# VHH binders against F-box protein 7 (SKIP32), part 15

Target 1, 328 residues: F-box protein 7 (SKIP32), of Arabidopsis thaliana (Mouse-ear cress) (q9xi00)
Amino acid sequence: MTSDALTIPSELESALRLRTVQYFITKRPWLDLYGVHVRPVPPFGSTSRKPHFDPALIHRCLPDELLFEVFARMMPYDLGRASCVCRKWRYTVRNPMFWRNACLKAWQTAGVIENYKILQSKYDGSWRKMWLLRSRVRTDGLYVSRNTYIRAGIAEWKITNPVHIVCYYRYIRFYPSGRFLYKNSSQKLKDVAKYMNFKASKSENLYKGTYTLSMSDDKIEAAVLYPGTRPTVLRIRLRLRGTAIGANNRMDLLSLVTSGVNDEEISSTEEDILGLVEGWEDDETHNPDIPAVSHKRGMTAFVFVPFEEVDESVLNLPPEKMDYYVTG
Short names: E, the ipSAE of ESMFold2; O, the ipSAE of OpenDDE; V2, 0.75 times the mean of E and O plus 0.25 times the DockQ between their complexes.

## First folded at step 4 (VHH)

Design G1 (from s3 with K3Q G35A T40A Q44G D46E D50G K58S G60A T74A V78L K86R Q119L; framework vhh_vobarilizumab_d1)
Fold by ESMFold2-Fast, scan of step 4:
Structure G1 (fold): chain B 328 residues (1-328), chain A 124 residues (1-124)
Amino acid sequence: as target 1 above (328 residues)
Amino acid sequence: EVQLVESGGGLVQPGGSLRLSCAASGRIFSSYDMAWYRQAPGKGRELVAGITSGGDTSYADSVKGRFTISRDNAKNTLYLQMNSLRPEDTAVYYCARGYEVEYSDTGYTVYDYWGQGTLVTVSS
C-alpha cells in the first residue's frame, strides 16, 4: 500500500519521531564513546542500502527487557522524543532511573551532591524536569559555525574574476567529561563529522580542549591547545541558547582569542588547558614570540546538527546556494 | 608528527640573492598554509611571506617585489627566493606550518609547527 507516502502533518511528525528511535537502534551512537562512526550495513543479498523503517517490526523483534537496555544506552535528548513513538516505549522512558542517570552523566563534572541540590532547589525533585529545562551542551551531534569571506583574485592578470567567495567552518563536539574537540576547516560537515572523535587516525587539524558551562548565564568558557615548538591556545567564549526550551541548539560566539603560551606553563594533561587561560584578557600577551590576537571576523553563531541530520544538513550546500553578506 | 627543517641560509653581499628551503615531514604538507617568518637581533618576529594550501601568496611590504614564496607539494618543500637583499634583511628565518584557513582580508593563520631557523646575514 502507500502507508509510507504520508504527507499529513500529524502522520509526518509521528514518522519523524519513530525514525529518531529507529536511527539510534541502527546507527548505534553509543559507539562514538569508543571513537567509532558506523553506518548500518544491509545483510547479504540486500539491494537497498536504506533501511526500511517499520516500528511494528522493531517491537516484535525486541523484548521489553532488551528494549529497556537499548533506551538506557541512547542519548537522553532522544529519550524524550522516543516517548511520543508508541505506548510500550513511552512506559520505558518514563522510568525515573533513565532521567536520573542521564542528568548525572550530562552534568558529571558537578558531582552527585551538587546535582541533587540543584534537583531539589530548582526542579522540584524531578530528574525529567531537570533534563528538559536545565541548560546543557548537546553531545549527540556537532555545533557548526559557517563563515564566509571574499578573497581578491590575481589583481594584474584576471580582471574579470576579481573576487572568490571562500567558505569555512568551525566545528565543536562536546563530551560530558568537560572535554571537547575543535576543528577549523573548509571541508563540509558531511566530510568532517566521521573524524570528529578521539580515535580518528586520519584527523587533520583536529584539536582537543576543555570547557565549562556557567548555569547562571549560560556562558561557556573553552580553551584549545595547539601543540608545537611555539604552542598557542585558542580561548573560546560562547553563550548557549536554543530556538525552543531545552533545545540547546545555538551558541553565540562572544570572543575568540589566539595567544601564545610559555612552555613552562604547559600542562601535560588536557584537564589543565582551561586553567592555563584563567584570568586572561583579550589584550594580554603571554608569549612574546606570539602576540595575543582577538578575532573580529569569522564569528558566525554555532548551529547544532544532530548526527542523524549530518548528511541532510543545509550547511553542506555550496556557497552559491547559501545566503551570504558581502563585507566590502 | 611534523618536522620542519630549514636550509639555504648564509652570508651574502648586498644586492645578492639567496634561496631558502624548508623540508616538511609527517602530516600532509599540501593541505596546510605555510609561511616564512624572520627575527632580527633585538627585534620581534615578523611575517615575511605566506602561501595558502591553494597557492595564494601574501608578502610583507618590506619584501614585496624582492621575495617570492613557493611550494612543491610533491616534495613537501617550501621555498623563499630572496632577491636584491639588503642589510636590514639580516635575520634568522623560520619556516612555519599553518593549520587554519585564512579568515579575512588580514589573512590571519595560526601556526602550530615551526622550524629551528636558518641565519641569513647580508654584509656590507
Scores: ipSAE 0.006, ipTM 0.284, lowest interface PAE 9.9, mean pLDDT 69

Design G2 (from s3, 24 letters changed; framework vhh_7mjh_2)
Fold by ESMFold2-Fast, scan of step 4:
Structure G2 (fold): chain B 328 residues (1-328), chain A 124 residues (1-124)
Amino acid sequence: as target 1 above (328 residues)
Amino acid sequence: EVQLVESGGGLVQPGGSLRLSCAASGRIFSSYDMSWVRQAPGKGLEWIGRITSGGDTSYNPSLKSLVTISRDNSKNTLYLQMNSLRAEDTATYYCARGYEVEYSDTGYTVYDYWGQGTTVTVSS
């Protein structure tokens, strides 16, 4: 509610986007909000040439309301790490309001009243328990599907080369609004992640979609619009899971179906692409001139990679080395 | 049911010209990208070119000056015009329905339906 009135410096916005307590404390972008300047270099012959870092400075420079806004914009995993830095950060992490704000942001499409009903009926009135146990898509990174195929000498760009293993990736970035970004690319995670946002003007083959997550079976219904001479919709059905309780770091790909749509349908449903696939069964289409294509390739499960782990991810390794880390 | 049937193949002299046709059954031809692919005896498949539903063409750079792809959506027919034929052009020619549904940086296209092929022999 207060975030609409807050003017955020570009450095602070970047730090919030990265969702790291260490980045905030190291970069200290909030200091510019209060005109705090680094101390001048000591006179010639001094034994100390730069100011000592003081994490407690944040508590003196920011009013409590702004501190709460900073914490409320962090992902809960950042709040957990914050508890290890300073006593005041530990007390804020224990405040139920931070878990309430996290839950209402994550499940904002359901609305406040529905979330309170779920809280009382299924999570014993505990926002923290609801955050830890209720399935949610993660928005602090990318879901990545690594796929391989054997090239049979007929690829349009490389027709005369010998048979070899080719690797390509499907990337998904979810937003709490029910929107997501989708990209299919041969480019590695470290080269793609920086462009997986709605403001990226240099990224090609980046598509926008809408999704819903069902609480009863952890199934995700998603749809992506491919604009073009004959616009098409890619319907993606996934099942959310995790390697641990509350991890939400894996998605199994259940079906991948392409179907044509009329330009008139797009004009009437521009803001809700899921409306175009509503009532579809597998292999059904809205346009009889474009039959449904059920994809049988590229069905590898998605693995979640947090933004701070992108550059170090094993998914950046060539296929021969990837199999060492992912087999089994 | 979708079926692609190529025709127009046969024996042609070096330096000659030939037009191949591909007839599609059903009412789904006009909305699809179509490609021509050939296979010389004892060799692998070689991509010739693609035409979009709107008529925009893309060719194998090594063949661009020798071939023209066109289509007639009212007749559900795809064409390959070949000029200045050489002995190296001897091959079985296939039409294929392609659909680029996941636009990739590599230009990956899925080919779901193929014709039975028509044989072109370039010999004196």
Scores: ipSAE 0.000, ipTM 0.152, lowest interface PAE 13.5, mean pLDDT 67

Design G3 (framework vhh_7d4b_2)
Fold by ESMFold2-Fast, scan of step 4:
Structure G3 (fold): chain B 328 residues (1-328), chain A 125 residues (1-125)
Amino acid sequence: as target 1 above (328 residues)
Amino acid sequence: QVQLVESGGGVVQPGRSLRLSCAASGRIFSSYDMGWYRQAPGKQRELVASISSSGGDTNYADSVKGRFTISRDNSKNTMYLQMNSLKPEDTAVYYCARGYEVEYSDTGYTVYDYWGQGTQVTVSS
């Protein structure tokens, strides 16, 4: 599994970037939160002063161009902290071209001209300010909605009227292209995450959709197509928020509607699924055999989990323990 | 956690029979619908057969109706696919899948989420 912030183009470059960067920024408080279990073995000399973080060591281990590439692929949260460690990191995070490239990638569906207009009108010509303050869906992990319900179990030899707590998850992975992947599953985050990509042939219950994010109110419009003899579209309306400014790590479910669609409106090569439901009213039925259904349950808010935190996430805990840790 | 293990695949001549087995571990096997999927090279996975938790309801793809029979033994946590009159077109990797019960399905259809590793079935002369 690879983070969107980390690209491994060659074996040697991967070894240099991952080992060198992880070693020298081991004091980052987010390492534990990202599930990265880097055991720093500080160089232990004859004195306690010897095991120290040495910024000059990074300068010796990485040429400037490779260091630039490493920082260009780091997550914004990591970059802010990195500027406190090394002069080269401070130089890199102050480089407007670095932030320009990040912004144009994140908001690529708007195009270069529109992004420049937004830059000038709302962010004082600063690509860094735009990256930090403009709402964006995160693409370096998954948004996870945990839902539970209680059902009657099968009567067992010694147990009559058994009750079973069922836990299931809605998973979303966004891409800057305006596409996303959707999965509704009882499988835990750690078992699902590695298959949440367009190359995963094993994930037949992995569905593709398209989305848009409104800058004015942080609302996300999304649609997923379930193909078949009775094709249906799942319309998902969300509001993006965060636990802190710029975090973009929470989404509230505003509505979730399943509706049948006419076969003539569907193409096996359809790349704009959201276009199929544009302008539709809530609960509007478009296929008489499949009435529109507005979901009222299973509407728990989404929590963002970076790929590096997947294995350690509290969302992997059993239902009876997870609520204790997640509710706060 | 649920784990599914398939067995019984192999190479056979057209017109012959094979029986696939799927052994399930983990919680309440008898509470879940089960199914068999298959995937041939260059094709998407297709549902071949499904069976309800009680075994009282079965469904088959049109391509296999009358030739394949799905069954289950809840006391052994095992599901079977009896494949008769095999054709070259049945050549595929066969996957055992456990149905996923939700309070409200997004589509109203049964979702199959837990999968086995797959077993190769090759029908050739």
Scores: ipSAE 0.104, ipTM 0.437, lowest interface PAE 3.3, mean pLDDT 71

Design G4 (framework vhh_8cml_1)
Fold by ESMFold2-Fast, scan of step 4:
Structure G4 (fold): chain B 328 residues (1-328), chain A 125 residues (1-125)
Amino acid sequence: as target 1 above (328 residues)
Amino acid sequence: EVQLVESGGGLVQPGGSLRLSCAASGRIFSSYDMGWFRQAPGQEREFVALISSSGGDTDYSDSAKGRFTISRDNAKNTVYLQMNSLKPEDTGVYFCARGYEVEYSDTGYTVYDYWGQGTQVTVSS
């Protein structure tokens, strides 16, 4: 990164801070200066206690280098907004190392070499440009599809039947590892979100699987294993889009198919699930005693809800509060 | 591919009885809930009856309770609706539907993904 000569005090101060952060990122002498030991984040379900965070204490007491690391973990998808808040945040989001770490985490399944190749060929060597423009599934929340159907009631002889609106939801949570969770539920977002994780041992009907995202057409192939007395897989095909550039906050459901598969031992390994359903429409791995079933209802588009917005989401309102309908 | 074919409809006088049948193609019949719906001319489609995949649970509309009985024969891939004490208000096209329960739902509702073409029931003197 280059530092330019500044002639006014505010510009000079900005240049000095930029040089200081660049030095600490490159040399990492902050371990010696702050007595901080870097340790790997424990995997989900570890016995380690989460560190206590106080946002006010963090802002007052931590050096910029530590704030950068904390910010990268806590707010990876709000970087554009953060740049407008204060000078410290603008300084942090201009650092190439921040964008590099964010990109390598988001597309970790591709590996460092492939990501670097994509960076050079499609994003002019800019990690920030790649983060803002390259499609990615969001992992800081849930994708929610709200579906309704009409169950007819009893009518008087001369009057139309009362309309009963029944509501149910499809929930998806993506992980950077290529794993994902699927849940079909009548329960509201606020009640489901706390159980949408691999740690929840008491959550019934939470299905685990794997996914891939194609960069050429923004199509997602996903599959979940249904546990039970017969091996069953749900294959989900989606198209990722957004309401704005880089938003990645909408998904169109292209197909939803359930099928039995041969070889339950292989299907018990979540990492191999996509292999079981690849070409299954024409393949002998498809169990002929449990034919493929294509779902044609409940194909409403998915809307992304960040975890911090779950409790306040309009998707928690009853159907009668969200929909306008006329009986007759 | 799932096909549902209804039969047994017809013209009957008030107080009469009819038994509707729905023949399902495919090997997954025993894995799904089955329901009956009806639609009278100029009216909305209404729920009539539901039977679970095992046949252990049934549900009926208030107008059907005590008069109609839903049953199934998984060996024959067929669901039935026995209609007794028929009234003019029961006139309509009766549809067979295949469904599955929303797996986390405590409301006891079913999502229907395949429908038959319907069979006409006319209750008139």
Scores: ipSAE 0.000, ipTM 0.105, lowest interface PAE 19.0, mean pLDDT 66

Design G5 (framework vhh_7z1x_3)
Fold by ESMFold2-Fast, scan of step 4:
Structure G5 (fold): chain B 328 residues (1-328), chain A 125 residues (1-125)
Amino acid sequence: as target 1 above (328 residues)
Amino acid sequence: QVQLVETGGGLVQPGGSLRLSCTASGRIFSSYDMNWVRQAPGKGLEWLSGISSSGGDTSYADSVKGRFTISRDNAKNTLYLQMNSLQPDDTAVYFCARGYEVEYSDTGYTVYDYWGQGTQVTVSS
């Protein structure tokens, strides 16, 4: 998640503007702009009366500076929706600064100079074209892989032909810094999403990793560190795709390999985890004490779920229902 | 703060018995599957046995099945390995390890994130 900012206005008018901006950011501004009623800042002298927002009234009542700030803080998919409201907002959304800031944030690991080179060589100098056409991992939600398998009973079970249907999930949350969070769990999306962050104190089996996305073939190279006295690394190879141009809402799992790492200098803070798997081959042991394992099961494609859609996601349905409602 | 400590190793004659104990500290035991793993001199790690968090499910490597018994006492945060009919090739350092299944498939795969310091078991005349 984008970091929160403390509201510290110098004047009352600044405080009112900041509260309005924060409210629009959290409420998905396209809903407000398309006639959804929002809780307004009450006018001075009002004791109980609360007006309703109208998109046309909001446009007339908000200062241009505040409207600019709302658009500047919207995610680019929201900016596309907002451009349908009116000519003035469409003109504002066409400002190259919005697309430049979005692009530089999304691809911050490449740095300013490299992004400008890519802009000129592949996107005709247009930040808007680069945002719309260049593949990027989405950071405003989770990628979810739902997997099922049939498990036989264990050695000590005395029942003839014991079988269990097990459903489990792989969760990935990407950050534009090149870091990500990984969780492999039987818990449903709605029960894990609020804990998929670096501040979570009660998150079991939540692991940290680093990733890169190749612009030439949309392949993601990722590695997760399982910390401990004998650390293990999970190497994940994915291909990013979408159900529509620029959606970036699907990932195909290409390879999943675990192997031990005898790195005495591995710390629990921050490491270049991807560097630990450089040059790995799927059939090689990279630690003489711990064999490498290339996983062939649980390779279901990832589906992106925005944070605002987590509680309503069809991926929360029981397996019997989910198989009939999930597309892809 | 997070620690596993094995005890109960020692010298035993072929055909003898030993009981190993592993005591856990911190919040690392009662909610997790626990395992016994050994390392013979000059050899790699060999998984021996696993037990579910409740103690209801157990599994054993073919090399020890019928001779070794794994058990746990969650109230005492302690894991046990009862070793019977010991053979000279059972000579190894024995480790308890906390495992978690990173692959929930029918073949499974367990990653070990916390290990004890090990306890030496020597089987000789």
Scores: ipSAE 0.015, ipTM 0.464, lowest interface PAE 6.3, mean pLDDT 71

## First folded at step 5 (VHH; from B4 with S53D G54S D56S; framework vhh_7sr4_2)

Design J1 (at its last look DockQ between E and O 0.53; V2 from the best seeds 0.00; counts 0 for: pae E 3.7 > 2)
Fold by ESMFold2, look of step 5:
Structure J1 (fold): chain B 328 residues (1-328), chain A 124 residues (1-124)
Amino acid sequence: as target 1 above (328 residues)
Amino acid sequence: EVKLVESGGGLVQPGGSLRLSCAASGRIFSSYDMGWYRQTPGKQRDLVADITDSGSTKYGDSVKGRFTISRDNTKNTVYLQMNSLKPEDTAVYYCARGYEVTEFGSGYTVYDYWGQGTQVTVSS
């Protein structure tokens, strides 16, 4: 690749692809173009002129790779509507190779053999059924846990002293590779989302780790390493669920455990942090100066926010403008 | 949205004094910890001082007795009074806002909002 001013770096090209996908997910232009109740496309050579053409038929111009990314992010209802947009989209939605690729990418850590076993035993050999029904972590956005606690200002003990409330968030982004990002911050979702990637330099409180999804597809084991002079591992156990089948848009936080790690363990790669702590008990530490602690604060369930909804999410509102109960 | 804007930096002679100010936006300023950090080129940020929501203060060893942190919650402003300045105090000074994080034990403050920094230079 050349370094002239007209050369598009790979990372910028990826950003342009994401922006295109975000446009289709958020605007859903097929709904605007064709309405909620889609009529059948006339056969070739028909005298009917009810075109899907105006405005410009942007959906016909998308490369297959971008169409795949768009379709893989749709719920079943939206996918049904997308299949009615035009012949190209209907063919693409029905192509089992696209769904096979989506499934093998989403569950790539289990390997091809295990995925075929699950496909046959639980999903009747249908890759599309497996994609739509099998639980998976969402990788097209952030899981966000909003937490609060109350502070007491004893130094100003007055009858009229106001209650001090702190609001902060846990942010998780999963990748199909089995890697994930974790951030604990009081910064709002819209300010955090753009930095939740592996390309960012180490920001304060942005940590990299690994995770696995259990055989039952509803439990997640995850771990991040906090490096430094007192290195610790944070082990996170989650229960994956959704507001509807296939939504995968909620996670219960089952446990947060921190433990000390020794210097030899720090030399392990980021790709195997969870493997490093495999088999550890909740009270186990490998550095006596850093005891194992099971944390009980900040255990609010995670809500998934797709990247296209980040700016409009209610999670950006200040606490006083939300209906939620304040919990410390 | 939270913004931190530092002011009051500049050039001063050894033994002189300087007062840094940090204006913070947001009605809930008083609920959070505030701090001052400094950074010389090529080094990590070092704690200069912090102050809790209740007014308790903590200082770095090299500035204790010379620097004083204070806050005025009615003005959403944090101050750093720097007296008896030394050449080793030369750095960019950053204002920060933070909160306690349970994963690192009670009393540990994570600072996740930072100002742009203000240069302090102590030279003859």
Scores: ipSAE 0.283, ipTM 0.692, lowest interface PAE 3.7, mean pLDDT 75
Fold by OpenDDE, look of step 5:
Structure J1 (fold): chain B 328 residues (1-328), chain A 124 residues (1-124)
Amino acid sequence: as target 1 above (328 residues)
Amino acid sequence: EVKLVESGGGLVQPGGSLRLSCAASGRIFSSYDMGWYRQTPGKQRDLVADITDSGSTKYGDSVKGRFTISRDNTKNTVYLQMNSLKPEDTAVYYCARGYEVTEFGSGYTVYDYWGQGTQVTVSS
């Protein structure tokens, strides 16, 4: 039974070496410029071996090496936009290195080895393909859901009780590390985004949690611990979807379960909330004072909003002017 | 933008009374819960009293029987009548607007809009 020693691709070894070297070598970003050559892309159908002169001023002024470095620092979505600028940029963006970095960052919780296995087995060794087709939570913005409910008011003098509409939002910011920020607020997206992006540590009613994304089902399991004298865990099950391939810009809320936790259980797992709730049934009570409750209200789907679009998002509109349905 | 403006704070002798007012901006005041919190320097902000959209009230243990929260929806104002004031009641009092969240079941209010606070000092 010859144990097929999975030959670690030479690229992985180089990446591992680079990580180890990072500990010993002062980061000298300019050293990364050595040996970087961006080859001019010949025009389609040109049999001419003559170096194609690019008449664009930007290409005259910006060396190819620097262009490459700029792209290397771009976010994947920006790379996508950059690919639409010109043919040269389009081909440059196709460099597997850019997508490798993006993929390894996005799915870092799975580990480098596992990612390479998945790359080879499911995505034909194409990082770009993996990026586009493999489900991932977006980390360049917020997932936002708008929830509305009706309250019956007390009519002091009128025969008919007034009906009140309350609107609040759920905000989720995911991190590649498997952590996320969770906030409920009646405040607008543009206001909340400031806190969740820049001042997360100082915001009230901002909670930290952990999440996992399934490899096969596009399901997210998330848990948040509400601190206090009566600690409570919120379990969130989500289904990730997208309006387009690679968009990952929608999440359906599948379940929301609140359960009390005893003090002994919390002390053992302060950093791994998901681990704490692993194996729990939805109706399992761990604190008699706070029984497990499965919530059926406020289950509106999440919409992703990139940070760059937060100010202009329709989600900033008042409830009376905003009626959006996320169609499947 | 929702603004909350507190008034009525000041210096009072022990056993005295004050009435705090909080005026809220916006058209949908009646739909939200309102609350009063207080905070002393270096300590956590504590709930003094809250009132739901339906008029249900809750009080902190230390103020129960002495303080009364009320609201006037026609004026978009919430009030805190404070009687029999004690030196221990000295704090900055904050008005807050809240809404009920489903995550904690019925009756759990999250406050996300706050006033600037008004100082209440009880001293002889």
Scores: ipSAE 0.519, ipTM 0.810, lowest interface PAE 1.1, mean pLDDT 83
ESMFold2 (binder alone), look of step 5: mean pLDDT 79; pTM 0.779

